# VHH binders against q94cd5, part 33

Target 1, 317 residues: q94cd5
Amino acid sequence: IILQFAPLNSSVDEGFWHSFSSLKLDKLGIDDSPISITGFYGPCGHPQVSNHLTLLSESLPLDEQSLIASTSHGNRNKCPVPGILYNTNTVESFNKLDKQSLLKAEANKIWEDIQSGKALEDPSVLPRFLVISFADLKKWSFRYWFAFPAFVLDPPVSLIELKPASEYFSSEEAESVSAACNDWRDSDLTTDVPFFLVSVSSDSKASIRHLKDLEACQGDHQKLLFGFYDPCHLPSNPGWPLRNYLALIRSRWNLETVWFFCYRESRGFADLNLSLVGQASITLSSGESAETVPNSVGWELNKGKRVPRSISLANSM
Below, E stands for the ipSAE of ESMFold2; O stands for the ipSAE of OpenDDE; V2 stands for 0.75 times the mean of E and O plus 0.25 times the DockQ between their complexes.

## First folded at step 19 (VHH; framework vhh_vobarilizumab_d1)

Design aa4 (at its last look DockQ between E and O 0.47; V2 from the best seeds 0.00; counts 0 for: pae E 15.4 > 2)
Fold by OpenDDE, look of step 19:
Structure aa4 (fold): chain B 317 residues (1-317), chain A 120 residues (1-120)
Amino acid sequence: as target 1 above (317 residues)
Amino acid sequence: EVQLVESGGGLVQPGGSLRLSCAASGFTFSRSYMAWYRQAPGKGRELVAGISWEGETYYADSVKGRFTISRDNAKNTLYLQMNSLRPEDTAVYYCAKIGDRYYESWEDYWGQGTLVTVSS
């Protein structure tokens, strides 16, 4: 069966719009050049509510300090993700944006990062996103639309198995994996690294490793899983970030099948009952090159429709 | 202190409609993810519907197409419009503020609940 990924949804904090308004009024004026922004996400921490790619006040490079902050690491609740904001000066311009071209451009950046090896060094680039927006500062109304570029693999990824992590690991393994995950999350060096390796040795000892260390750890494990912070709460679907992760894996390593670990939390702690372990087939079709950039999708749906979101802050501005 | 006060519950016939309200105070309502839960007799509490501050909505499969969650941020009020009610919808309905990791607020807060009884 084809593996179905849960969509990633956005959440824009009110503080972002306040900051953006200030930026627009104080600095940007009519300049509609793309703005590099930083989004934040993390693993799902609620059993029934998915986490979101979130924009905060600190998502905008307002000044040098904010730029530094945007590149700061070590916050377990704010895994930084690079993004780009296309803000138009008029609603007409907003409507005229070539959404397909914009999506493709960002997808290409992701693919370049995969091909160059940058994504291995910094896998936080995999969930790269874009936002188009229009700000009516007279009405304090904002129209915006997120896209989370994700590659469409051909052939589609097939799901072999998907189950709670607690059912995949033995009790001893589960304890060790939980501990290792918590350690990973508790370290300022790794807490905001959203893609990683989970290895379990024959003696049921688990370790979390950087993705770039895959080759170094080959043969040193009984179980090896590609782990990621899964923002999704659904028991039968991995989250959206797995899509580009699998694209990376397929491109970098000639694996027929892959084990993946959807890391999820319960109120900040590793929870293997909520986390998922899955196996998927990611083989290339015969004759296809692993270097060819796949097609991409990823415009966010608003209540199931392909329309932008709108928010009014007239009461708070 | 976070306070959530549900109202609007009552007895309704199958196929009828009811609108629940939740008055929220003690926190910035407009920035919070809100939800409705319900607990039927002898069953666990289950999520019925959720809504982000941006208006993104989630519904349990059992209520899709029948229930509508909405919010009025100016009034700090959460609503649940329940149409085509069924006996199996009988439960105590709870308003909830969902915790958010971005604000390091991990705890969910609940109201006292309002009873909805669907019976002929």
Scores: ipSAE 0.494, ipTM 0.788, lowest interface PAE 1.2, mean pLDDT 93
Fold by ESMFold2, look of step 19:
Structure aa4 (fold): chain B 317 residues (1-317), chain A 120 residues (1-120)
Amino acid sequence: as target 1 above (317 residues)
Amino acid sequence: EVQLVESGGGLVQPGGSLRLSCAASGFTFSRSYMAWYRQAPGKGRELVAGISWEGETYYADSVKGRFTISRDNAKNTLYLQMNSLRPEDTAVYYCAKIGDRYYESWEDYWGQGTLVTVSS
């Protein structure tokens, strides 16, 4: 009965650490100021493998042209999301970082974007993440730990129904929804917008719309769902990004029940057998409690344990 | 060109063990999601076990606790240790590349398969 969410996992390309090493040696030195970075993710692309939030060499802001190319050109496999790197110069400084305070600080940024309306204009702020790191450049080894800050709504969100999208839509609706999703993914203007509305009219025609158009979607429709790129492949678990999406929905629109659409792909196309449709029940907040930031969680586990990850690049350097 | 070559299949008694190997070439193995599938006579191909580039594993309920998937990135080799084998495990077992770290390709790749027969 209580809605559960599949965790989001991290992936870091060796090229990221190569780029970071160059930046640290050439420009940063001992500067431990936080660094804005870009992560990349997308909807699940395979029925047996979940997508990861990934750092690549272009995740670091090396120049103006690289930043523009990374954030302004749609790549269906690399939906950009904002992140921050808390770089440390020693293992001692790494171990001393107040992980709970850092998580809360990044969750507050997400909450501020929800409250201000920025998340409606740019919903890629919802999956904002953080990384803490220490680079041992004498050994070419890197210690790091990701968090994916996510709100814990109180009381918890209830799950009313969850099923494959192909069991929710009629055959005609499913065909139209798939076509609309594929068009959204094929357009450079919309492919990097990971949260959206799915509207199905009484003639079984589907359209995908931006979150800010919700009021225009309220009339003359058969079905209205809150859709998102779901990186998870599991048949009974919506992916992690739904957590902050529900916080947005509760805060901005005061909806007590919502239909959500976990958008997933196979072989580069919409897969409504893998995708999920569910209905959630949300208890609305009121008064002064509506002004407070919800509690948050999201430090990634390493093989079920609360420990950092490490990688050595001595062989590849 | 991607190549996957399975070995280690054979005939075993119920309760026995086998270890399957898959030699991989033509792609960056260490960045790939790898899996074992099987196909029993007259049945469709089904996922048995999967392993991510970081070593996270998945197992079908029918094999959980009996089978162990592993990888050796230095040798570009995928393994499946199969213990406590049952007659219903009889199938052709396929090595598969089913994803990669950067989602650079949407296609899955399959080996030729290796036959496992469990009978008394």
Scores: ipSAE 0.000, ipTM 0.258, lowest interface PAE 15.4, mean pLDDT 85
ESMFold2 (binder alone), look of step 19: mean pLDDT 84; pTM 0.844

Design aa5 (at its last look DockQ between E and O 0.03; V2 from the best seeds 0.00; counts 0 for: pae E 11.1 > 2, placed apart)
Fold by OpenDDE, look of step 19:
Structure aa5 (fold): chain B 317 residues (1-317), chain A 120 residues (1-120)
Amino acid sequence: as target 1 above (317 residues)
Amino acid sequence: EVQLVESGGGLVQPGGSLRLSCAASGFTFSRSYMAWYRQAPGKGRELVAGISWEGETYYADSVKGRFTISRDNAKNTLYLQMNSLRPEDTAVYYCAKIGDRYYKSYEDYWGQGTLVTVSS
């Protein structure tokens, strides 16, 4: 069966719009050049509510300090993700934006990062995102639309198996994996690294490693899984970030099958009952090149529709 | 202190409608993810509907098309419009503030609940 990925949804903090309004009024004026922004996400921490790609006040490069902060590591609740904001000066301009071209452009950046090896060194680039917006500062109304560029693999990824992690690991392994995950999350060096390797040795000892260390892990494990912070809560679907992760894996290592670990939490701790382990087939079709940029999708749906979101802050501004 | 007070529950006939309200206080309501849960006799508590501060909504499959969750941030009030009620909708309905890891507020808060009985 074809593996279905749960969509990633956005959440824009009110502080972002306050900051953006200030930026627009104080600095940008009518300049509608694209703005580099930083989004934040993390693993799902609730059994029934998915996490979101979130924009905060610190998502905007307001000053040098904010830029530094945006590149700062060590916050377990704010895994930084690079993004780009296209804010138009008029609603007409907003409506005229070529959404397909914009999506493709960002997808190409992701693919370039994959091909160059940058994504391997810094996998936080995999969930790169795009936002188009229009700000009516007279009404304090904001229209916006997120895109989470994700590659469409051909052939589609097939799901072989998907189950709770607690059912995949033995009791001993589960204990070790949980501990290793918690250690990973507790370290300022790794807490905001959203893609990683989970290895389990024959003696049921687990370790979390950087994705770039895959070659070093070869032969030294009984189980090897590609782990990622999964923002999704659904028991039968991995989250959206797995899509580009699989694209990277296919492109870099040409594996026929892959084990993946959807890392999820409960109250800030690793939870293997909520986390998922899956196996997928990602084999290329005969004659296809792993270097060819795949098609991409990823515009966020608003209540199931392909329309932008809107928010009014008239009462709070 | 976080307080959630549900109201609007009662007895209704199958096919009828009911609107629940939840008055919230003790936290910034407009920035919180809110939800309705229900617990039927002998069953576990289940999520019925959720709504983000941005107005994004989620519904359990069992209530899709029949229930509508909404919020009035100016009144710090959460609503659940329940239409086409069925006997299986009989439960105590709870208003909930969902914890948010971004703000290091992991705990969910619940009201005392309001009883909805759907019976002929």
Scores: ipSAE 0.022, ipTM 0.512, lowest interface PAE 5.0, mean pLDDT 91
Fold by ESMFold2, look of step 19:
Structure aa5 (fold): chain B 317 residues (1-317), chain A 120 residues (1-120)
Amino acid sequence: as target 1 above (317 residues)
Amino acid sequence: EVQLVESGGGLVQPGGSLRLSCAASGFTFSRSYMAWYRQAPGKGRELVAGISWEGETYYADSVKGRFTISRDNAKNTLYLQMNSLRPEDTAVYYCAKIGDRYYKSYEDYWGQGTLVTVSS
């Protein structure tokens, strides 16, 4: 009855490595200082394949115009997520990176944002990620490895119920929820806000609200679900972003029972048959234990193994 | 290069009808998610209607039963039939190709828009 999560997978467009190669050859040389980058993700859009956290050419801002573009709002398929690149100049330096310490450092940034309230104002900080890399520019080959830091709550979160959203909502509620979600996704003002509240009134009218509005939504006759863009397509597994969302919920609001909504799409629109609703039971944090940063995991597996990925662009570059 | 060209806007009385067209080129129209958006003066852009490549349709609550979206894949053309128009429907209407991360087409594309004015 322990809540299990689907993994989050990475994708890197070749344009990212083209941009990085230009930056390294033209400006960085042997400078291996960490580099701020932007990742992009969105909800699942297909019933048979999960979405990815993706790096594109604009993930690496080379100038002020690129930085402005990578932080611009309004693209439903490119919800921006903060990340950091640790590039190394030799394979030995890559192999010597302290992956445990790097993961912990990025997880601590997420935790600080949870405790300070930054995650309520900008919940895109919850899926913060990191990449380590080694670029062999003589051969145009790149070795890299993503991590998606995620908290391990102790004791583990219990799963009480999980079902397709279409089986949880009545027909009238489902219609209202779908319409509200489509509006959220198709507005320049809200499309890049990947964590939100779903409020359903007794007359089956749904509203999508920002996380800061939680207290206004907790009336006795309102249903309240914690919604998020879920990149996973699997029918029995909520996606990876729910992990840090639950950490936020436990830490900031001390809720023992949480209804969550894994928002997923098909063919560009809300799909409540693919989307999930579940009920989680959380043991509340208390005292000094509640302030202590939880343990974290999140190094991406490559075909089930803890190994880096490699790509050669010699024929493309 | 993706191009979307709207036409069919104009001035109409309340209760009247208009039909908007969008000629599309530079992409595989028959495999694309298409939509109509609108923007009233001083307001944000909002979804009006959408249609999947398989023909499944979605409508904003404010236009359900009055507007009909359709597509002609043979002519690469998207349509919006607008009936029972109200003054609050006054806006610039935009044709949109919705990006699709599954096909590595991450960007949304917008037309230049066509003005619809509903006034007594």
Scores: ipSAE 0.000, ipTM 0.387, lowest interface PAE 11.1, mean pLDDT 86
ESMFold2 (binder alone), look of step 19: mean pLDDT 84; pTM 0.846

Design aa6 (at its last look DockQ between E and O 0.01; V2 from the best seeds 0.00; counts 0 for: pae O 10.0 > 2, placed apart)
Fold by OpenDDE, look of step 19:
Structure aa6 (fold): chain B 317 residues (1-317), chain A 120 residues (1-120)
Amino acid sequence: as target 1 above (317 residues)
Amino acid sequence: EVQLVESGGGLVQPGGSLRLSCAASGFTFSRSYMAWYRQAPGKGRELVAGISWEGETYYADSVKGRFTISRDNAKNTLYLQMNSLRPEDTAVYYCAKEGDRYYESYEDYWGQGTLVTVSS
């Protein structure tokens, strides 16, 4: 069975558009150069509503302080993700953008980060995103379209097993995993690290470790899972960030099968009933190179349609 | 102080329609996730529909295609248009401001509720 990933959706705070408008009027003018931005996401914290990649006022590099803030760590509710904004000056320009090329360019950045090892050191680059936009500042209307570049693995990832984490772990393990996850989330050093390792020893003691420490963990565990903050609420699907995670894992370690942990929360705490544990096959076909950049997809759908989103702030501006 | 005041509930026949309103105050409405919940007699409270600050909507499976959640940020009002009502839709409907992790507020706020009765 081919593993199906739940799409990641965007959410743009009104404050972002206010800030962007100010930036456009005060600094950018007609300059339509790409802008580096920071998005934020986290694990799902609701049983029926998925979390989103969110833009906030602080997503924009308005000044030096904003840049520093955007790179700051330690906020458990705002896991920073690098992104890029292509804002056009006209709707015609917006419509003429080569979305495929833009997507591929960002996908290539992700792949370069994977190949160079940067993604191991800082896995927050895996969910890199892009936004195209057009701002009508006369009408205070904004058109925008997110893309979440994700690799299409060949052959497709096969799902072997997927179940609630509470069904995968013993009671003792579950208690320990929950505690370890909460500790991970509570630490200023790790709270915004969205990809990690879950290790469980034979005595049912769990630990969360950085992805870069995988080799150090070899042989020192009964269970090893690739964990990630899963923004998705669906009981039968892992969230979108797992796609590039699996691409990284395949590229770096060439595992036949992988255990993954979709970390989800209930009101800020680890919830193993909502979290999922899965096993997937990610074996390469014979003759394929793990270094070849895969194809990518990832333009966000608007209510199932391939169209941009729009928002009017005329009433609030 | 956060206040949510529901209105529009009442008695309706099966197949009928009703529109609920929720007047919100005491917080920045346009930046908040809003939702409708309902609680039927002898049952727990359940999510009916939600709407983000961008207007993205979500629905319980039981009401998809029949109910529509919407918001008017200028009026600080949340709506629930309920069409093709069924007896099983009978419940007290609550307006909710949902807490969200991005604003470090997990506390939900509820209105007093409005009773919807679907009966012949």
Scores: ipSAE 0.005, ipTM 0.297, lowest interface PAE 10.0, mean pLDDT 90
Fold by ESMFold2, look of step 19:
Structure aa6 (fold): chain B 317 residues (1-317), chain A 120 residues (1-120)
Amino acid sequence: as target 1 above (317 residues)
Amino acid sequence: EVQLVESGGGLVQPGGSLRLSCAASGFTFSRSYMAWYRQAPGKGRELVAGISWEGETYYADSVKGRFTISRDNAKNTLYLQMNSLRPEDTAVYYCAKEGDRYYESYEDYWGQGTLVTVSS
């Protein structure tokens, strides 16, 4: 069976558009150079609602106050990920943007980070995203479109097994995994690390480790899973971030079969009934060029349609 | 509006050949990854073969060397040539459209299927 991935959805706080409007009016004018931005997401936090990749006013870090707050505390629900904004000055320019080329450019950045090993040191580069926009400041309306570039492995990844994490782990293992996950989420040093290893030793004790520590985990475990913050709540589909994670795993370690852990929360704590464990079969590539970037997809649908989103802030601006 | 209509199924003897066709409409066929799946009675649906928009192919191990997937982008048609058929190939065969290269995959689209029966 082909592994199906739940889509990732965007959300934009009004404060982002206020900050962008100020930047455009005060400094950018007609400058349409791309702008580095920060998106925020976290694991699913509710059994009925998926989480979003969110833009906030601080997604444009324009002042020292935002930098000071960022360096003081990480917000556990605001795991930062890199993104880029392609602004346009007219609706005609917006409609003429080459979305295929922009998607490929951002996917190439992810691939370069996979190949160089940067994704092992900083896995927050895996969910790198882009936004195209047009701000009509005469009407205080904003047209925009997100993409979440994701690799298309050919042949497709096969799903061998998928079930709630509580049905995969024994009761003792489940308690240990939950505690380890809660500790990972409660530490300012690790809460912003959205891709990790779950290691369960022979005595049913779990630990959460960084991806760079994979070789140190081998030989010490009875179970080893590739975990990630899964924003999706659906019981039968892993979330979108698993796509680039599988691409990293295949490229860096050439594993043919992997266990993955879709980490999800409820009421601020690990929820192993909502979380998923699955096993994926990835066709191992031999003799292929390491420089060949996979094809990519990821332009977000708007209620199933290939159209941008719009918002009016005329009453707020 | 995506539509996939399979044809070419039927009863065939072991060792025989059959060619399935899938007429596609409602999407940009030439930019889509296309596949054939099959479902035997009482079994789950399984991938048989896939083909990219550029013509790169994939086959399940059970059909390698016997089946050939192909596409005609000018006619918006997907094909499956099935040779050296065995009784284990008996199934309903489904044409499928998978995710658009530029957009997130929301869901696969399926045809209604065409029955292939391999028996004496």
Scores: ipSAE 0.014, ipTM 0.375, lowest interface PAE 7.1, mean pLDDT 85
ESMFold2 (binder alone), look of step 19: mean pLDDT 81; pTM 0.818

## First folded at step 20 (VHH)

Design bb1 (framework vhh_vobarilizumab_d1; at its last look DockQ between E and O 0.39; V2 from the best seeds 0.00; counts 0 for: pae E 6.8 > 2)
Fold by ESMFold2, look of step 20:
Structure bb1 (fold): chain B 317 residues (1-317), chain A 120 residues (1-120)
Amino acid sequence: as target 1 above (317 residues)
Amino acid sequence: EVQLVESGGGLVQPGGSLRLSCAASGFTFSRSYMAWYRQAPGKGRELVAGISWEGETYYADSVKGRFTISRDNAKNTLYLQMNSLRPEDTAVYYCAKIGDRYWESYEDYWGQGTLVTVSS
């Protein structure tokens, strides 16, 4: 059975386009150099609703004081993710963008961070994204398209088992895992760390650890899972971020079998009935082959179709 | 203060149609996940349909193909178009705000409900 992943969906607050319009009119003019932006996402928070990677007005920081005010109080559901905006000045330039080359360039950045070890220290680089856009400021309309670059492992990863986390953990383990996850989410030091390890010791006590601490988890645990904030709510599909996580795992650790934990919440707390535990079988490759950049996909579909999105703000509310 | 006011309930014959409306105030409607729930006599409250801030919709299996949820962000109004009504659809229908785009709050908010009766 080949492991399949639910897509990640984008959302753009109107405030992002207002901020971009101001930047373009005040500073950019016709400068179409790529712009670093910040996306925000979090784990699923409701059994019926997947979370989105979202652009807000602060996704495009205008100055140092605005950045400081935006980050001084934090929002646990706004885990920051690096992204890049490729803006164009005409519809013709937008339509002529080489989407395959842009996707590959951003995927290469993710791969470089995997290879260098940066993804272990800052795993928020794994869900790195890009946006192409055209802003028609005469009509106050915006055409855009997101990509979430994700590696296609060859051969594909096999799914051995997938079930609600509550059916994988004993009652004692589930209580400890839930408490540990809630603590991780409640701390300003860890809430923005979207990929982590779940270690359950022989006495059913759970600990959540940073990825760089994998070796320290050896010895006394009875369960070790690779956890991540899963924005998806679907009961049979792990979310999109697992794709690059598996690429990291295959590249850096020699594991034939990987237990993964799709962390999901309901009403602000860990929900192990909504969360998933799965077992993946990964075909290992030689060291030289493991260093080759995998192929990648990730252009977002618009209602199942390969077309850009458009929004008009001429009658802004 | 969040306020949700339903209207459009009434008595209809089986096979008939009815459109419910919910006027919303006290929050940013365009950022909210909105839903319709119903409660039949002697039963628990159940989710009927939901709609996200992006317009993505959910329907309970019992109403798929017959009911359509929609929203008008300019009017801060949620709708439920109910077609091919059956006696089993008889219930008090509640408008609800279940979540928002940024999960800044996890509290659910409910209207007072509007009665729909499907009877010959």
Scores: ipSAE 0.078, ipTM 0.558, lowest interface PAE 6.7, mean pLDDT 87
Fold by OpenDDE, look of step 22:
Structure bb1 (fold): chain B 317 residues (1-317), chain A 120 residues (1-120)
Amino acid sequence: as target 1 above (317 residues)
Amino acid sequence: EVQLVESGGGLVQPGGSLRLSCAASGFTFSRSYMAWYRQAPGKGRELVAGISWEGETYYADSVKGRFTISRDNAKNTLYLQMNSLRPEDTAVYYCAKIGDRYWESYEDYWGQGTLVTVSS
């Protein structure tokens, strides 16, 4: 069975467009150079509503100093993700953008980060995203389209097992895992680290570790899972961020199968009934190089269609 | 204080239509995720439809194609157009403000509900 990932959806706060409008009018003018932006996401915290990659006012670079300051204090609900914004000056230019080329370019950045080891040190680069936009500042109307570049692995990832985490862990393990997750989320140092390792010892003691510590923790666990903040609420699908996570794992380590942990919350607390544990096969096809950049997909669908989103802020501007 | 007041419920025959309204106050409506829930007798409360501030909509499978959620931000009002109503749609319908996780608020707010009865 091919593993199906739930798509990641975007959410743009009104404050972002206000700030962007100001930036456009005050500084950018007709300059349509790409802009580095920061998106935010976190684990799903609602049983029926998925979390989103969100843009906020602070997503825009005001100055280099402000971006550094915002990243220095981790916010549990604002895990920073690097992104890029291509804003065109005309609707015609917007429509003429080579979406495939732009997607591929961002995917390549992700792959480079994986190959260089940067993603291992800072896995927040895995969900790198792209936005194309057109801002009609006369009408205060904004057209935009998100892409979440995700690698298409060949062969496709096969699902071996997927179940609630509460069914995977013993009661003692579950208690320890919950506690460890809550500690991870409560620490300013780790709260915004969206990819991690879940280790459970033979005595049912769990610990959360950085992904870069994988080699150091080999042999010291009974269970080892690749954990990530899952924005998805669906009980039968892991969220979109798992895709590039698996690509990284396949590229860095020769693993035939992987256990993964879809971390989800209930009202800010770890919830193992909502969280998922799965096992997947990520074996490479014979003759395929682990260093070759895979194809990528990831343009967001709007109500199931391949069209951009549009918002009017005429009443609030 | 967050206030949600539902209206428009009533008795309707199978195949009939009904439009629910929810008047919202006490928060920035235009920036909030809104939803309709329903609770049938002896059953748990279930999400019927949701709508983001951007207009993105979600529907339960049981109501897809029949119900439409919409909002008027100028009026701070949420709507649920219910068409082709069935007896199984009988429930108390609740308007909800879904907690904004981006602003570190997980609290959902509910109205008092409005009864919809579908019966011949």
Scores: ipSAE 0.414, ipTM 0.759, lowest interface PAE 1.7, mean pLDDT 92
ESMFold2 (binder alone), look of step 20: mean pLDDT 84; pTM 0.847
OpenDDE, look of step 20: ipSAE 0.238; ipTM 0.672
ESMFold2, look of step 22: ipSAE 0.050; ipTM 0.523
ESMFold2 (binder alone), look of step 22: mean pLDDT 84; pTM 0.847

